Miniprotein binders against q53ft3. Designs and how they scored, part 123

Target 1, 195 residues: q53ft3
Amino acid sequence: MFGCLVAGRLVQTAAQQVAEDKFVFDLPDYESINHVVVFMLGTIPFPEGMGGSVYFSYPDSNGMPVWQLLGFVTNGKPSAIFKISGLKSGEGSQHPFGAMNIVRTPSVAQIGISVELLDSMAQQTPVGNAAVSSVDSFTQFTQKMLDNFYNFASSFAVSQAQMTPSPSEMFIPANVVLKWYENFQRRLAQNPLFW

## First folded at step 14 (miniprotein)

Design y28c
Fold by ESMFold2-Fast, scan of step 14:
Structure y28c (fold): chain B 195 residues (1-195), chain A 83 residues (1-83)
Amino acid sequence: as target 1 above (195 residues)
Amino acid sequence: SVEELAEEIREALERVQIKYEMAKRWLKLGDVEFALRLLQRAYRLAKKALEKAQELGLTELIEEAQELIQQIEELMEKIRESQ
């Protein structure tokens, strides 16, 4: 359903489903991560009136995860860029992952996605500096991420006739990646601070 | 105390401001539905904050709440006209 991308790393498209409405990506070596992109693969939209709340979790000094709300993705805005550098010492926001005991290594952070009603999402407040606010840093990061993701995805493009069945593989149509890239480029050109 | 109540109102108005800015961004992205839900939430919070500020006679917070309510109402009407 979802993808997760970090600049300089391979895209992740296989989230771990930990509940009917909850998905998790692992972020190893999170200390070197400044920004994370979360996006919908475009195959299956959210049900009407629903969207996804995006959370970040870092293990504290006691090994307990602290979940912070980064933002949202919806059918109308299927991708989001978050700055996670500097969030390690912050207090957790109210989150739906509270009762989950997800086993992880000390150096692995997580991105969580909770499928929620839009009205419920509207009641929540993301961490203030999670979204990129600087024009220069946002423009540079976005351009690098778009270039990296598009080049990576395009390198694996094959025609439908060349595809062989593989139950463990997920395939993203090249046109979906291209449309996402062009759409985000267009929006960035209109206003770099539209996030 | 009055100081504690005033701080709660300031925090509420901060949340209103955040929801309003979020709504503008989502509107720019073409997600009118989520933008409207954010504005509706902001409106309810601002109205509640205004009532509390009026009860306590805190003129600065009253004016801030009224300004935010006006901005929310103007944006909601603009969206309505475009539908």
Scores: ipSAE 0.070, ipTM 0.570, lowest interface PAE 6.1, mean pLDDT 75

Design y28d
Fold by OpenDDE base, second read of step 15:
Structure y28d (fold): chain B 195 residues (1-195), chain A 83 residues (1-83)
Amino acid sequence: as target 1 above (195 residues)
Amino acid sequence: SVEELAEEIREALERVQIKYEMAKRWLLLGDVEFALRLLQRAYRLAKKALEKAQELGLTELIEEAQELIQQIEELMEKIRESQ
């Protein structure tokens, strides 16, 4: 049902099912890991109205497991990238894996996936900065792209008096580009996924 | 006209609702920061809409704006409590 990928390592496709609704991947040498990708294999979808809460556990200085909510995977978002390198000093959160006898070694962290109701998941807050903000990156990228395009296009702007006749070329008024830009920005601000 | 202003307020409240719903989606996607930004924007927009509706005495729009503000505040509080 789930896969786990660490850069530079073999993909893990065999999660340990520790409960009907709980799956665990072991991450050896977790201290060297910056990012983890958790993804659905596509073989079995989540039941309707359900998704997966993704947790990370690492041993603290005393060897006790510290669990943190990283984020979520769903049928609509079947994969996610999580940054775990900065979590080593974080505080633990409530987690669904506490009652599970998971054998831990000091150098091994774990990724836990708990299948939960989407409504319940919506009430949970992942630890800060764990989820690679695809949205922020997307929004920033989109904004930069738009600005880049506008700047590029505007750099070619000339007054009609400055134009040289080019019968073979079509011209678009600069104000059309500006209007498009403004409209696009408005729509983007309203809904980043309006497209 | 009052009718035109009312429509502007309705459109603003629609945008508020969209941002609110998007924020919930982004929470599910794990981007709390973006969700909070959306909620903050939604909140500001809703407050402005509320003020305008109050100035015009548009009872239904006042109520709608207040409801959206409450929903946003509740969600923001939930996020804060979970952090």
Scores: ipSAE 0.017, ipTM 0.265, lowest interface PAE 7.2, mean pLDDT 82
Fold by ESMFold2-Fast, scan of step 14:
Structure y28d (fold): chain B 195 residues (1-195), chain A 83 residues (1-83)
Amino acid sequence: as target 1 above (195 residues)
Amino acid sequence: SVEELAEEIREALERVQIKYEMAKRWLLLGDVEFALRLLQRAYRLAKKALEKAQELGLTELIEEAQELIQQIEELMEKIRESQ
């Protein structure tokens, strides 16, 4: 349902589902990462009244995970860019990933997405400085990330004649990816803050 | 102590301010539904803070809470009229 994108790295579109409503992406070598983009795949919306809370987790000096709320994605705003550089010294926020408070591999961070009621999301407050504040910097970063995602996704395009039957695999028509990319680019050009 | 209770109220009003600014941002981004949820939460927090400030007779915090409530109500009304 979700994708995670870091500049200079392959896009991740296969989140690990750790609970019915909770999804995780691993970010190895996270100390070299400044920004992370989280976005929804395709045109499938959240159920009415629901959205996603986005969390960042890094291992502390003892290898214990520290979860921090970065922000939200919703049907009205299905993508968000977060600055994670400088969050290591922060204290953990109230989070729904309690069962994931275990010792982790050093230098591997995680992005967590919790599907929640919009009312529940509204009760929480993201950590400071996580959201990108500069519109120009955000627009440049977003355009680069969109290009990277579209190029990556299109590299897996296969004609129907070349498809092998595989009931366990999901396929997204290239046309749907192109339509999403074009719509996002158009909206970004009209209003950089629509995201 | 009254000073400790006053600080709790100040912290609550700071959270109200943060929710209000978040709501304005989400409204700007086109998500009216989530903006309204944030404003409703801010309103409830501000009302509770106002009640506590009134119980303690803390005039400055009462005024601050009332100003925030007014701002929240004005924005909610603006959203209602634009829909």
Scores: ipSAE 0.235, ipTM 0.706, lowest interface PAE 4.2, mean pLDDT 76

Design y28e
Fold by ESMFold2-Fast, scan of step 14:
Structure y28e (fold): chain B 195 residues (1-195), chain A 83 residues (1-83)
Amino acid sequence: as target 1 above (195 residues)
Amino acid sequence: SVEELAEEIREALERVQIKYEMAKRWLDLGDVEFALRLLQRAYRLAKKALEKAQELGLTELIEEAQELIQQIEELMEKIRESQ
């Protein structure tokens, strides 16, 4: 039903269902994460009048999870980008995961999605430094990630004259990476969800 | 087990080294902001690994973590001085 993406990591599409209306993704090594994208897979829409409240939790200094409301996803806005870097441990919001607060390993954070009535969601206020982003913001984030990848990959480029013979090494021409980058950027501009 | 926990610390320190090397590459490309973000992530991970190694009394891992923290701090200071 849902997907969760962190730049530089494999996309997660198999949320753990912990209640009929609650889903969780584990985020190991959360200290290296700046942004999380939460999105609907498009296979199963929310029932009419319902949407998903998106929560973030990581263990506090005592190993107890603290749940914070990041924002929402709905049939009308099926993806959102959240900034989780800088979220203060120990800050909490009213959350439906209270009864599910169990001590977690220190390196693992969680994204929680609670299926709720749209009217109830309208009454809730996300934490101040977490933003629900538009499709344009998602495109900007993805473009920055693509720029990041292209620049990083290109930093290892060498000419054939500089190559040391090695039978076990594989090489990819830099222009192939550039062609992929240009094609992906063009496709992203046409439809941000083409991938 | 102590060996299982030691292995987790070794994996964390390996990730610290990767972030440190990536930061140096990004500095070469002129992206100081991204390099600093990588160094900040590396620093926090290294400090956490150091704390765990100290709790378990793993001298070799304590020394490795301290060396990495020093290298990260020195590079961040050089960036600060150059900007």
Scores: ipSAE 0.000, ipTM 0.079, lowest interface PAE 18.1, mean pLDDT 71

Design y28f
Fold by ESMFold2-Fast, scan of step 14:
Structure y28f (fold): chain B 195 residues (1-195), chain A 83 residues (1-83)
Amino acid sequence: as target 1 above (195 residues)
Amino acid sequence: SVEELAEEIREALERVQIKYEMAKRWLALGDVEFALRLLQRAYRLAKKALEKAQELGLTELIEEAQELIQQIEELMEKIRESQ
């Protein structure tokens, strides 16, 4: 349902479902992470009146998770960018994960997504200034992604004029689209904030 | 005791301001539904803070709460009219 993009790493799209309404992504080597992007995959929308609360967790000195509310994602705003490098060690925010048996991972951090009623989400307050403007960032990301696709694909495009005497269409080989996808993923892994 | 209650009201009004700013941001992002939920939450909290301030006769807090309630009502009305 969800994806997670970490600065300097490959995109994760396989969240671990730990309850009917709760999902987690593992973030190994979390001390090197500056930003995290959480987004919906577009295959399953939230039920009407519901959204997702996004939490960040790291192990304390005893190996216990410390959860902090970063922000929200909704059907109307299905992606959000958070700066986590400035978050201080301390007591976690109010969170729904404490009432369940979640597998602890002392050496890694986690992103948690809790599917909640919008009214319930409205009562919560995210930690500090973790949220980054998602409209400008998402728009810029989408424009750069589209530009990258058009520039890459067009370099391989051939007109039907090269195939028949009276062409009206262009064709792009399917393998060129695959090469673009692989190139885009590689670029995201090297610098996920290039957009 | 009165100072402790006054501080509680100030904290509540600060939370109202935070919810109001969050609502404006979500509205700018195009999420009208969540913005309205945030404004409704802010409205209820502000009304409760106003009631407490009035019971204690805290004029400055009464005025602050009334101003926030007015701003919330105006934004909710603009949202309704734009739909």
Scores: ipSAE 0.035, ipTM 0.563, lowest interface PAE 7.3, mean pLDDT 74

Design y29a
Fold by ESMFold2-Fast, scan of step 14:
Structure y29a (fold): chain B 195 residues (1-195), chain A 83 residues (1-83)
Amino acid sequence: as target 1 above (195 residues)
Amino acid sequence: SVEELAEEIREALERVQIKYEMAKRWLEIGDVEFALRLLQRAYRLAKKALEKAQELGLTELIEEAQELIQQIEELMEKIRESQ
């Protein structure tokens, strides 16, 4: 249901489901990360009255996760950009990930998404200025990014599309995804308005 | 049948449209070479579709194919002039 994007890394679209209402993305070498984008894939909406609370977790000196609330995603605001660089020395937030307090490998952080009632989310306060979002900007960014990904990936399959029926299966090498992502992010870094 | 061949041509033109849209987006991210390869493939497919539509006298599909070919040619010319 969700994707996670970090500059210079492969986009993640397969969150690990750790509970019925909880999803996690692993972020190795998190100290090199400044921003994280969390977005809905657009295939399955949240149920009515529900949304997603987005958390960031880093291992402390003992390898125990410290969870902080970054912000929210909803059907009406399905993407958000978060600045995490300032949060690595912060104090932990109140969080629903109690069962996730297991010792982690040093330098591996996590993004957690908890599906919650919108009324419950309205009562919560994200840490600092983590969220950098507007509905139009994030929606456009997500749409452009997904369009670029699908078009890049499908460009390899389109070589098979002639005046014959389309193939029943398509396979995309991982290096193709990596190359697209690096090109897109390089362009975005050089000119944020290129899209 | 003519009906089956018409459907084949419609599917081909749909694939041409997809290649054209993909080429525009590849231009947006700065990969001109790949965009041109997509446009060249779209052009060849559209030309074949046009020829087949003309042989079968399918006026609407002839017009669609000609419109797509014109759009492809205009984009390729724009790319050439901007380099």
Scores: ipSAE 0.000, ipTM 0.101, lowest interface PAE 15.2, mean pLDDT 70

Design y29b
Fold by ESMFold2-Fast, scan of step 14:
Structure y29b (fold): chain B 195 residues (1-195), chain A 83 residues (1-83)
Amino acid sequence: as target 1 above (195 residues)
Amino acid sequence: SVEELAEEIREALERVQIKYEMAKRWLEMGDVEFALRLLQRAYRLAKKALEKAQELGLTELIEEAQELIQQIEELMEKIRESQ
């Protein structure tokens, strides 16, 4: 139902379902991530009166996950861009004369989506400054997002003759993805703030 | 029916157009290799659409397919010249 995109990386469309109403995407090497896009794939809408609350999780100084509410996606606004660079910790060099090289593997961050009642969502306050406010920055990032998502999706395109049964996999018709891409691009060109 | 086949050809040409526009943007981003892969896929799809349109005698779709093929070839040539 959902996709998650980081500029310059392959899009993720296979969220891990951890509960009937909860979905998670892993963000490896999150210290290099500035923005994240969360969007609905458009094949199945939310039931009337429901939407998705979007959360970001990173390990704190004790290695425990800290969840923060970033915002929402709904049938009326099925995509959202978030700036997470201000919400995560970065590591710098400790001293210039180090004779030892310490290699650290960054912890994995997560994007969580919780399907909730719209009335309940209206009572919640997202973390400040997570939403992208600059129209120019938003337009540039969205263009890269659209390109990356379409290219990723099209890289999996197979003819019906090449299809094999996969009971554990969900398939989305290629033309649905293409129609979504085209419609979003058209809307964005008409009004960058439409979504 | 001829109508159903014409719709399939129109959808294929729409996909060709989208791949072509995508390739142009990936060139702007500096990913020449992926842009070329998209153009090659667009070219193959457009050629198949042209063959089907010719078999059915659908003049407007033949012309549209030929125009898209020309645009793809011109962009691929431009890329080759700049490398």
Scores: ipSAE 0.000, ipTM 0.107, lowest interface PAE 14.7, mean pLDDT 70

Design y29c
Fold by ESMFold2-Fast, scan of step 14:
Structure y29c (fold): chain B 195 residues (1-195), chain A 83 residues (1-83)
Amino acid sequence: as target 1 above (195 residues)
Amino acid sequence: SVEELAEEIREALERVQIKYEMAKRWLEFGDVEFALRLLQRAYRLAKKALEKAQELGLTELIEEAQELIQQIEELMEKIRESQ
């Protein structure tokens, strides 16, 4: 039903279902993440009158999850971009010795999606500066990520003659990456939520 | 040939420009570390392109490489100052 995307990383489309109405994505090395995109895959819409509340969880100093409401996705607004910088452990806490209270924190955060009634969602208040939501913003962000991935992958390209055969390694031809990039860009232009 | 070498330099400078633009976008999204890595790679590539252009006496490519190097240096300094 849902996808989760972080700039510079592979898209996740297989959420872990933890309840009938709850889905979770793991975000390893979350300290290096500033933006997260959450989107619907387009095959199965929410039932009429329902939508998804999007939560972010990071481990506190005791390793316990701290959940915060980031925003919502609905059939009418099926994608959202969230800024999570400042919501991470040790950044949002305002106290006199905040910088002196550095505690070892596990590096895995989570995005949670809870399927809820739209009326219930309307009564909730997301954290103030997390949401930057629109299909246009998502398209721009995704285009930047595609450009980044293509440039990164192509910067490591070597000719077939320069390769040393290795049974423990896999290689992908640069032309395959180019064809994937062109196809994905074309699909994105037709429907930003095609995946 | 000189023309083939010139084309190789032009392609290298195009890659420099792409990395520079990508670095600016990643800064916009708050990924300073990745942006700096892109700028460092762009800088090294631009320096090599400049050397080759100078060896061949290709004035236009020399000027283009110098301009890109200056832009990269200015952006890296701006990042350093904002931290």
Scores: ipSAE 0.000, ipTM 0.094, lowest interface PAE 17.9, mean pLDDT 70

Design y29d
Fold by ESMFold2-Fast, scan of step 14:
Structure y29d (fold): chain B 195 residues (1-195), chain A 83 residues (1-83)
Amino acid sequence: as target 1 above (195 residues)
Amino acid sequence: SVEELAEEIREALERVQIKYEMAKRWLEYGDVEFALRLLQRAYRLAKKALEKAQELGLTELIEEAQELIQQIEELMEKIRESQ
């Protein structure tokens, strides 16, 4: 139902479902991540009156997850950009001169999506500066995503003569969507304003 | 405290609502078996929430739980009739 995109990394489209209403993406080497994009794949919309609360989790000094609310995705707002660089301050500061002979490296962060009622979501407050809240930035991101998707998809148009007759079916080559996301990811790396 | 238990019941009822709506979606998609499994889980959760609300005398939560149980039962009956 969901995708997760980080600049310079392969797009993730297969979230791990950990409960009927909860989905998780793993983010290895999360210290190098500034922004994460969470989006709906468009194959199955949220039920009426529902949306997704987006959380970020990283391991603390004891290896226990610390969850923070980043924001939301809904049928009306199916993608969002989140800044996570400022949220890593909870990584435990190590004793500068420790007796530890083991190098403690943070392993993996997670993006969690919880399907919740819209009314409940409206009463929750995300952590500060997590969402790219500029209306202009969101509008530009959405428009560029739309433009890029349609330009890429239309480049694979074929004549009816090249299609197997199937009047009740629509076909989109599986690779078209994946190629679009890879191209978009590359473009985002070149333009940090949208990332 | 009663307030803490009431919040747990509200959260459980929210999850019941989510399972119910997801079951409707799976039914629309044509997966009757998965929809029924979701409805059975929603039913069990709603019954537990109802029992806890009744033990605490929380009238508003009792009514909400009963309404959800009725909706679940009506959908399960509709599915049964369509088979």
Scores: ipSAE 0.000, ipTM 0.245, lowest interface PAE 14.4, mean pLDDT 70

Design y29e
Fold by ESMFold2-Fast, scan of step 14:
Structure y29e (fold): chain B 195 residues (1-195), chain A 83 residues (1-83)
Amino acid sequence: as target 1 above (195 residues)
Amino acid sequence: SVEELAEEIREALERVQIKYEMAKRWLEQGDVEFALRLLQRAYRLAKKALEKAQELGLTELIEEAQELIQQIEELMEKIRESQ
């Protein structure tokens, strides 16, 4: 349903579903990451009145996860860019993952997505430094991300005939990636602060 | 202390600014419902921050809170008119 992109790394499109409404991506070597892009794959929309709250988690000095709310994605805003370089020593926000026994290694960070009611999401405040706010920096970063993502995705694209499906594997059609690229580029052209 | 309370008010106004900016972006994406929810939350936070600033006589923070409230009210009115 979701994808996660970090500059210079292979795009992730297979989130681990840890509950009916909760999904996670692992971010190994997270100390080298400055920005993360979270996006919807465009095949299945959220139900009316719902969206996704996006969280970031890293291990504290005791190996315990510290969760922070980064922002949101919805049907109307299916992608978001977050700056995480300033968050690694911050205090954790309240989060819906606290009651869950999520199996993870203490040496990796995670992006968490919780499907929630829009009204509930509006009551939450993302951490102050997560949003990318500079018009010039945002435009440059977004153009680099568009080019990098599309080039990587295109270079690894294979026809359905070349794939051998298995119960544990998930694949995405190349046309979905193309649709995402075209939609994102169009929105960026209309509004450089598209978020 | 007054200094610590002033810091809390500044942090609240920062959160108001974030919600206001987010609401504008959600409006541009066509999510009127979510934008209104964000503006309503921003409005409540700004009003609370204004009340605290007035109790402490912090003129600069009073003016900042009032300006943000006016911006929120204006945007909410524009949304109401367009529906």
Scores: ipSAE 0.000, ipTM 0.356, lowest interface PAE 10.9, mean pLDDT 73

Design y29f
Fold by ESMFold2-Fast, scan of step 14:
Structure y29f (fold): chain B 195 residues (1-195), chain A 83 residues (1-83)
Amino acid sequence: as target 1 above (195 residues)
Amino acid sequence: SVEELAEEIREALERVQIKYEMAKRWLERGDVEFALRLLQRAYRLAKKALEKAQELGLTELIEEAQELIQQIEELMEKIRESQ
């Protein structure tokens, strides 16, 4: 299982599984997105010898998807930051999503994750310098994202006494946000490259 | 309207209170650094809310904002003294 994070937006942790080995996140208003973080949730590792190829897709002028390979996530490198600004005019790269018929809304892009053999991933070349490789910049960005997410989420926290019954609205207990933050902070301290 | 602006100030002060309570929780758990960052953010938000309340002459909100600012300052001072 995977998560997808965009600065200033709600984190997505429920990818749409479109095939046994393929997962997709929708990115509305993608023209305002500069960077996307893709990460493993840590609850289930890849099977031995496998990893995830990360793709970015946007609709062309005819509404047809244009898929580009951004990079990879693996058990040894379970998170990656990708710069997608500047890739929106590029031609498509080799991708495993060609057999999918997905209806696209204008201005909605997608992040696709394909579970592949590590040997298959090794033979592929990501488009441009999409991956952010600087350890210092990566650590600083990650800390800011953690702070922003926690502050944003906690600003909506209310006591149970203040809650009105809302069957149609989902609520997340504040302690779940706190546990998430604690886990990510701890993992960041142990390995800044995990994020 | 003044009432609509007053409601925005009330919401801001509510968020200040939430940050303050979260900071106390993190302090209790030993994360002084994060607690201070939350208090600094709460302080900035409370100061902005105070300025807006003063501009509109909303006495009740002015008093509430001042009280929250004092609580934040007192906690930050205690943290500094204990480190």
Scores: ipSAE 0.000, ipTM 0.101, lowest interface PAE 17.1, mean pLDDT 71

Design y29g
Fold by ESMFold2-Fast, scan of step 14:
Structure y29g (fold): chain B 195 residues (1-195), chain A 83 residues (1-83)
Amino acid sequence: as target 1 above (195 residues)
Amino acid sequence: SVEELAEEIREALERVQIKYEMAKRWLEAGDVEFALRLLQRAYRLAKKALEKAQELGLTELIEEAQELIQQIEELMEKIRESQ
């Protein structure tokens, strides 16, 4: 039902089901992770009036899990980007995974998804600004992405006088776009800062 | 005339140079496949131009074509070695 994506890693689409309404993804080497994307696969929607509460868990200094609410996914908003860097341990945090005996290694964090009533979800407050849904952050990312694309594309500027007659086209818009995308993806994998 | 054929060969060599420069730009951008395609096309055009220059005994155009072919071959060899 769900997918989990971290820049530079293989997408996970097979969550571990730990209860009828609870799903978990493992995030090894979580100290290197800045953002996590959680999304619905689109094949199985939530039942009417239901949604998913998204939690993040990391081991505290004693190896015990600390669960924090990051946000929500619903049929109307089936994907969300969460910033997990800089999150503090949650003292007294209440979470639906408390009854689970989940054994983890010290360097592995987890994303938990709990299927809950929308009314119950509306009563909960995610920990400090984990969701990167602010207009400013999204606008900044989009602007940088566009700037990168235009700079890349303009580096291939060739006047019509330099275009060589050929049985096959040498420059096609799709290829330029694909090469930009590949270079951008490669840089994202090397730089965890979303530039 | 020989002058008209010489001009045709010069124009072909100019197109070879353009393809070579385009190939370098695509290689710098990380598109090895497209760069190799451009180099292969440049190579074929340069070889054709060399044959025509040799038929006409145009020594300066023969030398220019040979230099371009050498540059193309050297770059293709470096790409192959890195593969």
Scores: ipSAE 0.000, ipTM 0.062, lowest interface PAE 22.0, mean pLDDT 69

Design y29h
Fold by ESMFold2-Fast, scan of step 14:
Structure y29h (fold): chain B 195 residues (1-195), chain A 83 residues (1-83)
Amino acid sequence: as target 1 above (195 residues)
Amino acid sequence: SVEELAEEIREALERVQIKYEMAKRWLEEGDVEFALRLLQRAYRLAKKALEKAQELGLTELIEEAQELIQQIEELMEKIRESQ
C-alpha cells in the first residue's frame, strides 16, 4: 500500500503490517537521514473519510521509542516529503567519545503509518516544520532526490551482453538517464528556481 | 547576437512549459499551494520572455509566450473557481 524513500538508499515498498491499520518501515543508521518521502502506491486507496497519519520513531537515551507525528497522506495528497534531521535528539555536540558510545547501541528508527479518520487527523498537530514546502527546502530535497533516483536506477544497469531477453519489459539506456541527471543538475545549479 | 538571444528566449519558454506541467502534476497530488507557487513563477518567466521577444520582433516566440501565458492564467482561474 505504501512506499518509503530515503535519499541515497533503496526504496522500500514492503511495509511491515503490525496491526490491521498500522504499518512500519525500518530506517537503520537514521542519524545519516535528512529527508524521508512517504507515498501511496495507488493500487489501494483509503476508504472514504480516512487517511494515513505518518509518524517517526527513534530510540531515546534509554533505548525507549519516541514517536512523533510528522504529517499526513490522503487520497487527495498521496505523497509527502518530511525533513527529519531537526527531529533527531542525540546528545547534542558530537566528539570522538560520543561516536564510540554509538557503537554500543545500534540506532534504528522507524516510519509508522496509522490509518485514521480524517476528523481525528485534523485535531492533531505535527511536530515542528517537518513538511517541506518552501522553494529553498524543495531545491535542497530535489537535489537529494535526483541523487537517490540516479544511484538507484544505475544500480540496475547491465551491459547488453548481460541482458536476459524479456519482450514484455521496457528498457532505457543508462547513458540517457546519466545525460538527464547531468543536465538537470547543471540547470539547478545555475538557477535554483528553474524547476 | 539576435540568434543567441532568441535561443535564450526559447530555453526560457521551455522552462515555463516544464513548470506548467509540474504545476498540473502537483494539483493532481492535491498540493494547491505549491502548484500556485509554480504557476506564479512560470507566469513571471513567461512575461519576461514575452518582453524580450517583443523587443527583438521575434513573432513566433511572441506567439508562443502569449499562448503559455494564456494557459497559465486559465489554470490559475480554474484553481480559484474550485476553491
Scores: ipSAE 0.000, ipTM 0.083, lowest interface PAE 19.5, mean pLDDT 70

